# Miniprotein binders against q6w4x9r395to579, part 72

Target 1, 185 residues: q6w4x9r395to579
Amino acid sequence: GHCSLEGGSFVTTFDARPYRFHGTCTYILLQSPQLPEDGALMAVYDKSGVSHSETSLVAVVYLSRQDKIVISQDEVVTNNGEAKWLPYKTRNITVFRQTSTHLQMATSFGLELVVQLRPIFQAYVTVGPQFRGQTRGLCGNFNGDTTDDFTTSMGIAEGTASLFVDSWRAGNCPAALERETDPCS

## First folded at step 7 (miniprotein)

Design g46
Fold by OpenDDE base, second read of step 8:
Structure g46 (fold): chain B 185 residues (1-185), chain A 102 residues (1-102)
Amino acid sequence: as target 1 above (185 residues)
Amino acid sequence: SAEEWLILAKRYVEWGLEILRRGDPRGLRLIVDGVEEAVESGSPELIAEIAKKALELAKELLEQGRYEEAAELVARVAELLIEAGREEEAKRLIEEFRRLIE
């Protein structure tokens, strides 16, 4: 399964459903029992301009009972608040520079993250087949059905992205605005 | 800077509170991170505010039957208060929590 955060406000789920939202909060991208140590992948969005529609991804966070790995747009990588030099390796996670513009977080448990630093801060999430039907968050449920991707944190399927996205907020922040748009358009 | 720490602390605490309320145990870790940042900032007002919020959350957790998480939250915050030289406040927090679980 492949999930992408592109163009500052576009998301494509594991089931390949595209949508757009504008929010300035932290959101759960991926939560799954397949992630060890109660792990979850999160995305941090912030304002990139003066209008409400000028929002962008500014950081990706992997949070577990053991690690809090933050990859920020300024290329700083931290774990548990401490800056780390690359390549950085924990027991089951490695963060390294893939290219001059890309960082990668590789894991031993079937999660891969590629972060594009320039010109636009973007993220690409890949999960193994063992995650099928066992994912939650903005990346969807990876069950091959796009019609139920907008399932809220409470297990309610929404027809539009707004309430869906808001349900996956992590923190006190304004409601997101949503527009159905192809990320490639 | 102290201001930066303050902002970060508030963010972590709010984040932690939100996800903990929805049953995600990782919230506790974020709250603790926030408190640590507050301690580093040297802001007694922020520390006090966080302690207050921690107690409120502990009450909520107890109401939900999440006793261990409540106890852990109070314990961790108390420890951080002690580290910040706020031992009396830590004692008050523990005592208040004790009364809640009696």
Scores: ipSAE 0.011, ipTM 0.248, lowest interface PAE 9.5, mean pLDDT 86
Fold by ESMFold2-Fast, scan of step 7:
Structure g46 (fold): chain B 185 residues (1-185), chain A 102 residues (1-102)
Amino acid sequence: as target 1 above (185 residues)
Amino acid sequence: SAEEWLILAKRYVEWGLEILRRGDPRGLRLIVDGVEEAVESGSPELIAEIAKKALELAKELLEQGRYEEAAELVARVAELLIEAGREEEAKRLIEEFRRLIE
């Protein structure tokens, strides 16, 4: 399956449902029991200073119990807060420069990420067939049915992208922090 | 390496064709990116495969009444083939597309 984050604020899910992203925060792109060590793929969105778009992709994060790999629009790759020279290899993950404008993160567990650095920061997520029906997050549930691709973190299928996107916020913005101090109340 | 460039080029083209087939014009940008990477890789076989796949998708778009998208796809791929020095392949792509619309 393929999921894409393009043009600053556009997402196409694994089941090929397109939608426009609105909001500035860190969001969960992909959670799955198929990811080792409680792994998750996340996207960081921030306001674009000069463009007509209110939000743009600024970084992609792979987080597990072992690693926190951040690939940012300034072409810096870090793991656990330390800048890394490419190619960078861990037990199950290799990050390398494919071209002058593209980085790739290859894994041993059926997840691949390609990041376009220039002229616009964009990301392309590929998952193997073992992920079918086993994903959740902004990239959808990969079940072959687009009608439930807007399933929130609470398991509710929404008709619009707005509530869906908000439900997948991580703890790096004021709204997410407020929820952590007073969850579900 | 050349092999890594080929893998990236093939992925972009395949993703773009699928996205465009499903009705999202953003797929055209992925196809363009993939052709540019194929040029950098120096693989004549991959470039020929991309031209063939573009023609197949153009036919599908024409059958759906999506004439402008089909024409834009063929035009963009042909432009990149010309930039890559593959002018005869660009001519064949354009000629075959013209036959589909006659």
Scores: ipSAE 0.000, ipTM 0.095, lowest interface PAE 22.7, mean pLDDT 72

Design g47
Fold by OpenDDE base, second read of step 8:
Structure g47 (fold): chain B 185 residues (1-185), chain A 105 residues (1-105)
Amino acid sequence: as target 1 above (185 residues)
Amino acid sequence: SAEELERLAKELVEKGLELLRRGDPSGLELIVEGVRLAVESGSPELIAEIAKKALELAKELLEQGRYEEAAELVARVAELLIEAGREEWAILLIRYFEWLIEIEK
């Protein structure tokens, strides 16, 4: 399964459903029992301009019982608040520079994260087949059905992205603005 | 000092966790006090760590069918986090706990 955060405000779920939102909060991208140590992947969005529609991804965070790995737009990688030099290795996670513009977080448990640093901060999440039907968050549920990708944190399938996205907030922030647009259009 | 608060916070939380794991409800009060001290220390890293530990214990409690205790633990820790201006962590804690409940059913 491939989930992408592109263009500042576009998301494509594991089931390949594209949508757009404007929010300035931290959101849960991926939760799954397949992630060890109660791991979760989160995305941090912030204002990139004056308008409410000018929002962008500014950081990706992997949080578990053992680690809090933050990859930010300023190319700083931290774990539990401490800056780390690359390549950085934990027990089952490795963060390294893939290219001059890309960082990669590789794991031993079937999660891969590629972060494009420039010109636009973007993220690409890949999960193994063992995650099928066992994911939740902004990346969807990876069950091959796009119609139920907008399932809220409370298990309610929404028809639009707004309530869906808001349900996965991980902080106190304003409601997200929805523009369901195909990022490829 | 902040360092002393951090140390004591960790000790209380660890002791509290141990007590709750073996079925002693007094452990909850120790954890709560530990969280309070962590907040007072002003260490965001410590607060985060304690939140994670609380979630771990909550998960264990759920696995044991101790739903009420798990809920109380999460609620009390979340309240303290909110009071400390760490609402983001409180929300994460609650959301993740709700998810845990779902997968345990």
Scores: ipSAE 0.006, ipTM 0.221, lowest interface PAE 10.3, mean pLDDT 86
Fold by ESMFold2-Fast, scan of step 7:
Structure g47 (fold): chain B 185 residues (1-185), chain A 105 residues (1-105)
Amino acid sequence: as target 1 above (185 residues)
Amino acid sequence: SAEELERLAKELVEKGLELLRRGDPSGLELIVEGVRLAVESGSPELIAEIAKKALELAKELLEQGRYEEAAELVARVAELLIEAGREEWAILLIRYFEWLIEIEK
């Protein structure tokens, strides 16, 4: 399955449900028992300078018990706070420059991340079939049904994106107040 | 009437696209309102036409180095397509926009 973080804080889940949110925090994109050492993929959003948008993706983080790999929009890759030159390899993870504008994080456990650095910072998450029905976070539950893709960290299926997104915050940040609603106002 | 909603939707979108093209951010809100009226009119042909015009402007903005504005335009239109129950079109719009970004070097 494929999950994408594209232009202006837009997300498409593994079950191909697109949604948009506005928020400035670190959010959990993907948690799964299929990730080793309690691994999780996270996204950092911060304020943008453009009047049309309040937030933009500024970094993607892979966190486990042994690694904290951060890929930021300024083209710096760190692990556990130390800058790394590419290609950077651990036992199960390799980060390398795929093109002049794209970085790739390849893993041995069925997760692949491609990050577009410029002209717009974007991220693409690919997971193998072993992840089907085994994912939680902003990328959805990967169960083949889009109606419950807004399942919160408490296990409740929401009809709107705002409560869903806020439930996946990874730190102490102000809650996003913007909402997508099914009925028109 | 549905016909009046379609006419107003077209007017707002055309005005909004032109304003946004020349750097007036209020154009985005006119496009958003026009999409909402198109949805209310029940015309899938009009919604498809609006999505195509938004993608064309996004390409122009990318060529001008206005990357964040292009992304915001596409994101807002895609969001409204989702609200209209046209998730497949929203996905296609985002994927085509990504392809345009790849081409613009």
Scores: ipSAE 0.000, ipTM 0.187, lowest interface PAE 19.7, mean pLDDT 75

Design g48
Fold by ESMFold2-Fast, scan of step 7:
Structure g48 (fold): chain B 185 residues (1-185), chain A 105 residues (1-105)
Amino acid sequence: as target 1 above (185 residues)
Amino acid sequence: SAEELERLAKELVEKGLELLRRGDPSGLELIVEGVRLAVESGSPELIAEIAKKALELAKELLEQGRYEEAAELVARVAELLIEAGDEPWAILLIRYFEWLIEEAK
């Protein structure tokens, strides 16, 4: 399955449901029992420097009981608060520069992250078939049905992106503004 | 010594990459031998450096339409990494290469 975070605040879920949101917080992208050590993939959004009403992706975080790997739009990679030179390898995770503009985080547990640094900070999440129907978060539930892709942290399917996004906040931040955009509309 | 294995690995890999870039398929066997020496040396940094250089050449080969040679290079290096027990590096090579192939289409 493939999930993408593009154009600052545009998301396409594993079941290919596109949406857009506005908010300045850390959000859970992907949580699954398939991730070791209670792992979760998260995205950090902050205000755009170009427009005060827009938000943009500024960092992607992989958090587990062992690791807190942060990949920032500033090309800084840290683990547990310490800056790392690339390529950086742990037992199950390798972070390296894929191209002059892209970083990759490869794992042994069926998760892959590709981060575009320039010209716009963007992220692409790939998961193996073992994750089907086993995911929660902004990337959706990966069950082959788009009608329940906006399932909140409480298990409720919402009709709008704003309530869905707000339910997956990982910090004490303001609620996301509703700016839902469906490219098919 | 580990230091001598690292030096030989670097020399073999660099020579092999240059030969393969120029269209000499014997370069692949030199790269393979260099990877084996790097694995034997136990240097994660050297293994990472070799994997990066192999991917850089694979990208160049793909851009030139040399898909079979790019695939063979990545497959041979990934196989050695799996045999060495370095599964994260094998995943790195295979998935990056899959990504590059999709971009080339």
Scores: ipSAE 0.000, ipTM 0.122, lowest interface PAE 18.0, mean pLDDT 74
Fold by OpenDDE base, second read of step 8:
Structure g48 (fold): chain B 185 residues (1-185), chain A 105 residues (1-105)
Amino acid sequence: as target 1 above (185 residues)
Amino acid sequence: SAEELERLAKELVEKGLELLRRGDPSGLELIVEGVRLAVESGSPELIAEIAKKALELAKELLEQGRYEEAAELVARVAELLIEAGDEPWAILLIRYFEWLIEEAK
């Protein structure tokens, strides 16, 4: 399964459903029992301009009982708040520079993350087949059915992205604006 | 010291968890105090650990049909985490708990 965060406000789910939203919060991208140590992948969005529609991804966070790995747009990688030099390796996670513009977080448990640093901060999430039907968050449920990708944190499938996205907010952030569109259109 | 806070936090949380497992509601207050101390210690690892333990207990409580107690535990711990600025763990705790509720239906 491949999930992408592109163009500042576009998301394509594991089931290949594209949508767009404008939010300035931290969101759960991927939560799954297949992630060890209660792991979850999160995305941090912030304002990139003055209008509500000017939002962009500014960081990706992998959070578990053992680690809080943050990859930010300024190329700083931290774990539990401490800056780390690359390549950085934990027990089952390695963060390294893939290219001059790309960082990669590789894991031993079937999660891969590629972060494009420039010109636009973007993220690409890949999960193994063992995650099929066992994912939740903005990346969807990876069950091959696009019609239920917008399942909220409470297990309710929405027809539009608005309530879906908001249900995966971290903290008390403003509601996101939604425009469902194909990022390739 | 931070180390002392961590130690005490762990002790309180463990004791609190045990009390709640035995059906003693006073355990919740110990857990809450433990979380507070963990936050004060500034140890993200400890906070994560406590959050996990709280979630595990919540799951156990749900399995026992103790829904209100589970909800209260999660809510109070999450509130403390939010107050401390650790919103990610707070939301993970809440969201996972919601997931558990769904599975319990």
Scores: ipSAE 0.194, ipTM 0.619, lowest interface PAE 2.1, mean pLDDT 89

Design g49
Fold by ESMFold2-Fast, scan of step 7:
Structure g49 (fold): chain B 185 residues (1-185), chain A 105 residues (1-105)
Amino acid sequence: as target 1 above (185 residues)
Amino acid sequence: SAEELERLAKELVEKGLELLRRGDPSGLELIVEGVRLAVESGSPELIAEIAEKALRLAKDLLEQGRYEEAAELVARVAELLIEAGREEWAILLIRYFEWLIEIEK
């Protein structure tokens, strides 16, 4: 199954339900018991992208008990806060430059992430069939039924994207990091 | 040479973008020709850079109420990306432009 984060604020779920939203926080993109060591994929959105009046994807994060891999729009890859040269390899994950404009994170556990750096920072998530019916987050539940793709973190199916998206906030937002408070006295 | 094609592509695109910003519609044909040369040079990085610049100008045009010029710019660049075998980028450019139009309402 495929899930995409495109055009700054567009999402297409694993069950092919498209939606868009306005958000300036970190959101859980994918959680699944199929991910090792309590792994999760997260998406960071902010207003500092291509448009200053809209929200845009600025980073994708893979978090587990061992790793916090961050791929940012500035083409910086870090793990646990330390910058890494590509190709970067761990036991089960390899991050490498697929083309001059694309980075790929390949895994041994059925998850693949492709990040487009230019012309617009965006992400494509591919999961194997073992994930069917076992995903939750912004990418939906991958159960073949689009009517429940807006299932919140509390297990409630919503008719609109806004409440669904808000329910998947990871509780940490990058907005404070973008604020420059240097006074010109 | 590929290096000459890249240089000419950049010059044509920059000139075309400046003309469109100033209200001269002939800038569109320069951008189109620049994209064609970028495709011929075989540089995916240059093609991506040009698409990003086209999107930024389209946004500026929308903010100025120049909707038809923005739509034509995006459509022509998307057509060239499809011709170059870069359908994924063409779809993204179109989707982002649709989002920009929605926000303008």
Scores: ipSAE 0.000, ipTM 0.147, lowest interface PAE 16.6, mean pLDDT 75

Design g5
Fold by ESMFold2-Fast, scan of step 7:
Structure g5 (fold): chain B 185 residues (1-185), chain A 84 residues (1-84)
Amino acid sequence: as target 1 above (185 residues)
Amino acid sequence: GEVHVRIEIETDSPEQAREILERAKEIIEESGLPGVRVEVRQEGNKLIIEITGVTEEWAILLARYIEWLVEELGGRVRITIEES
């Protein structure tokens, strides 16, 4: 199965359902019992620097009880906040430069990530057949049926992307608008 | 290279056609491409959208999204992408 995050704000699920959203949070892309040590793949969206774009993908994060790998346009950072020179290798994961513009994260457990750094930050997720019907998150449920690809974190199938995307927020969201208190008298 | 995109849509109602147009315009405006030109013709349930000044990669993403929107809303779509 293949899931893609392209053009700043476009997502295509493992069942090939395309959708678009705008967000400024960290979102869960992929959770599965097939990922070791309670692993999850996440996407970070922030305000775009392009004058006609509201938000765009700025980082992809793989997090488990054993590993934290953050891939952004500028660097790869691990669990202790240390920037790593490539190739970076752990027991089950290798991050390396595939081309001058692309990074690849290869794993031993059937997950592969390719990140395009230039000209636009984009991500491509590939999972093996063992993940079929066992995924959840923004990349969908990989069950061969696009009608339930907008299944929320509470297990409810939505007809629109907005409630689906909001249900997969993992953190780093802008604070709610607070009541204004006049700092002067 | 840059491509010419022609999108021909027929929906069940003028309101559905307008919704598709609004979504397409939003995507085009947020592309950040300074040379994008868009021409629209609407006759009731029918829309013709012609786009120039976009890359093939962006055109494919837009085509995929519009095809999905039309399928979900109930309509027919024909999209052609040609080198400009």
Scores: ipSAE 0.000, ipTM 0.201, lowest interface PAE 15.2, mean pLDDT 70

Design g50
Fold by ESMFold2-Fast, scan of step 7:
Structure g50 (fold): chain B 185 residues (1-185), chain A 102 residues (1-102)
Amino acid sequence: as target 1 above (185 residues)
Amino acid sequence: SAEELERLAKELVEKGLELLRRGDPSGLELIVEGVRLAVESGSPEWIILIARYALWLAEILLEQGRYEEAAELVARVAELLIEAGREEEAKRLIEEFRRLIE
């Protein structure tokens, strides 16, 4: 299956359901019992004034009990808070530069991530057949049925993308400078 | 200061790689300077990774037909590794590069 995060704020689920949202926090893209050591793939969104979008993807995170791998739009890769040179290998994960504008995270457990760095930061998630019907998060449940792709973290099927997206918020928001409202704006 | 040197080394290597990928040969000088700072920081892991980065970048330059720049990069990195007392990594880098051009 394929899930994509494109154009700063567009998502296409594993069951090919497209949607757009406007969020400025960290969100769970993918959780599954197929991911070892309580692994989860997450997306970080922040405000954008460049791509004709209020919010844009700024980083992708793979978090497990052993690793916290962050790939950011600044082309910085860290694990557990420490910057890493590419190619970077762990026991089950390799991060490397696939092309001049793409980084790839390959795993031994059927998950692959390709991140486009330029001209727009985008992410593409590929999962093997073992993940079918066993995923949850922004990328959907991968069960071959698009009508329930907006299943929240509480297991409720919603009719709107906003409630679905908010339910997968991971609680970490990027630092944002406070701006006072201007009554003349 | 060692942590600051590592940060600067990474920044220079990343900028240099970006320039070389775009066909700008000035990226080579940034990469070499980044490698030099990484060696100066004294981190064993950075020294080991230097050879891997040099070989990977040399392959990219070879694919672009930039043989002299690939050879110069490998030679300069190998020299820095030897100066840092990492003769085995330098020998491995040179041998792997030789395999790429055979």
Scores: ipSAE 0.000, ipTM 0.084, lowest interface PAE 23.1, mean pLDDT 72

Design g51
Fold by OpenDDE base, second read of step 8:
Structure g51 (fold): chain B 185 residues (1-185), chain A 91 residues (1-91)
Amino acid sequence: as target 1 above (185 residues)
Amino acid sequence: DPWLILLIRYVEWAIEINDPETFERVLREALETVSDPEDVARIIKTALELARELGNEEMVRRIVEIAVRYARESGNPETVELIKEILREFG
């Protein structure tokens, strides 16, 4: 399964359903029992301009009981808030520079993350077949059915992205907007 | 333009799933997101091409209707002309 966060506000689910939203919060991208130690992948969005439609991905966070890895445009920060030199390796996670503009987080448990740092901060999530039907979050449920990708954290299928996205907020943030246009588009 | 690429992908997806309601919403949103006449034209053209390739004549018709309406409401002569040109090719 491949999930992508592109263009600042676009998401393509594991089931290949594309959608967009404008939010300035941290959202759960991927949660699954297949992730060890209650692991979850999160996306941090922030304002990139003055309008509500000017939002962008600014960081990706992998969080578990053992690890906290924050990948942003500026640095890779780990558990204790320290910036780490790459490659950085834990028990089952390795973060390394793939190219001059791309970082990769490789894991031993079937999760791969590629982050494009510039010119646009974008993220690409790949999960193994063992994750089929067992994923939750903005990346969807990876069951081959696009119609139920907007399943909320409470297990309710929503018709709009905004309500779906809002349900996966990791903090107290403003509601996401679905229909706002980006003037730079 | 990375935004345009993503919007086109979004529209293509909507056509492929063959849900008229979803498609109309997506297409409208895409068109509202862009203001450049050439970008508008590209979105419409891509949608028409894909719909035709899939043999979905109903979708073609819907796209045409949306495009015509958009042209009328755009207030941009360049947009109108570009859309007309595209529609002549698919008419």
Scores: ipSAE 0.022, ipTM 0.281, lowest interface PAE 5.7, mean pLDDT 87
Fold by ESMFold2-Fast, scan of step 7:
Structure g51 (fold): chain B 185 residues (1-185), chain A 91 residues (1-91)
Amino acid sequence: as target 1 above (185 residues)
Amino acid sequence: DPWLILLIRYVEWAIEINDPETFERVLREALETVSDPEDVARIIKTALELARELGNEEMVRRIVEIAVRYARESGNPETVELIKEILREFG
């Protein structure tokens, strides 16, 4: 399955359900028992420009008991707070420059991440078939049915993206901003 | 609770990265996110144990300060007692 984080604040789930949100927090993208050492993939969003109404992806984090890999929009890769030269290899994870504008994190456990650095910071998550029906987070539940892709951290299926996204915040951040249409002019 | 486990991992990550502003923010946010006194205690104890294991005495001290403030502000006697018991072990 394939999940994408594009255009600063758009997400397409593993079951191909698209949505958008306007939050400034760290969010759980993907949690699964298939990830070793209590692993999770997370996305960091911050305000875009000077406005709090628009947000953009600024970093992707892979977190486990052994690794805290951060890939940021400024093209810095760290693990456990230390900057790493690419290619960077651990026992189960390799981070390398795939092209002049793209980094890839390949794993031995069926997860791949591709990060576009330029012209816009974006992320693309691919998981193997062993993850089917065993994922939680912003990327959805990967069960082949889009009607329950907005399942919250409490296990409730929501009809809208805002409650779903807010349930996957990793901290006491402001709730995602509701987008207001421009006044008629 | 899978959410609690992720919050604990997030706190542990912030402690290991050893950025003072980040770990204080993450720890405070994690404590504010949970409502169960036992979950609060687990987060604090895990943070203190990890900081001690890393030999980071400054971080142990800061976590203790945050825990004391949280206990004082919580208004929950059960939370206060659990934190008090944890802090006895850490001085």
Scores: ipSAE 0.000, ipTM 0.135, lowest interface PAE 16.9, mean pLDDT 71

Design g52
Fold by OpenDDE base, second read of step 8:
Structure g52 (fold): chain B 185 residues (1-185), chain A 92 residues (1-92)
Amino acid sequence: as target 1 above (185 residues)
Amino acid sequence: SDPWLILLIRYVEWAIEKNDPETFERVLREALETVSDPEDVARIIKTALELARELGNEEMVRRIVEIAVRYARESGNPETVELIKEILREFG
């Protein structure tokens, strides 16, 4: 399964459903029992301009009981609050520079993350087949059905992205919007 | 290529492939409202028409045309109007 966060405010689910939203919060991208140590992948969005439609991805965070890895726009990788030099390796996670503009987080448990740092901060999530039907979050449920990708954290299927996205907030932030997007943002 | 435009096009393509008129119309309208550059508008419409035609969905083609016409009328941009007219001559 491949999930992408592109263009600042666009998401394509594991089931290949694209949608957009404007939010300035941290959201759960991927949660699954297949992730060890209660792990979750999250996305941090912030304002990139003055309007509500000017939002962008600014960081990706992997959080578990043992690790907190943050990849930000400034190529800063932190684990448990510490900045780390690349390559960085934990027990089952390795973060390294893939190219001049791309970082990769490789894991031993079937999760891969590629982050494009420039010119646009974008993220690409890949999960193994063992994750099929066992994922939740903004990346969807990876069951081959796009119609139920907007399932909330409470297990309710929503018709709009905004309500769906809001349900996966990891903090107290303003509501997400599914309104116009500024292509210049 | 504008990354935003690429994503919008993918979004529109997805909507067309879903073959749900309600979803498609919403997505197309949103996409068109998102962009302001006449060439970008034209590209979105053209891509939608091409895909709909490729899928043999003439009803979708008609719907796209209707949306494009309305957009042109409401845009107030002469360049946008002309570009849309050019596209519609090919598909209308």
Scores: ipSAE 0.013, ipTM 0.214, lowest interface PAE 8.5, mean pLDDT 87
Fold by ESMFold2-Fast, scan of step 7:
Structure g52 (fold): chain B 185 residues (1-185), chain A 92 residues (1-92)
Amino acid sequence: as target 1 above (185 residues)
Amino acid sequence: SDPWLILLIRYVEWAIEKNDPETFERVLREALETVSDPEDVARIIKTALELARELGNEEMVRRIVEIAVRYARESGNPETVELIKEILREFG
């Protein structure tokens, strides 16, 4: 299965359902029992361009009990907060420069991530057949049926992307509340 | 020691163990295009063929041979061509 994050705000699920992504937080792309050590793949979105409503992918994160690998649009790769020079290898994960504009994270457990750094930061997720019907998150449930691809973190199938996307927020948002206002300023 | 080459070899090994034809063909092609040194090319191809043979996957061995032949033809480097020929004689 293939899931893609392209053009700054477009997602295509494993079942080939396209939708627009809006938001400025960290979101869960993929959770599965097939990922070791309670692993999850996440996407970080932030404001981009002139419009405050426009958002862009700025980083992809692989998080497990052992690793927190962050691949940033600035070509910086960190694991557990430490910057790593490429190529970088752990026991089951290798991150390397595939081409001058692309980084790849290869794994031993059937997950592959390719990140395009330039001209636009984009991500491509590939999972093996063992993931079929066993995924959840922004990339969908990989069950061959697009009608339930907007299944929220609570297990509810939504007809629109808005509630679906919001349900997969991972909480890596600004410390200050967005609604906080100071009437004296 | 070349840490970059070691990681490319591990990347190729991962793809072959995954036993998905689309993945290993893409990964092998990408790995070969990443290196220019004839000895590095030879090591990547030999590792891929040895691992596919160990897994008993004759179809994968055949497809790796096809990729190696195409790479040799396209490279135009006589040293690369000769090293690939030597490896393929063991798997022919």
Scores: ipSAE 0.000, ipTM 0.087, lowest interface PAE 20.4, mean pLDDT 75

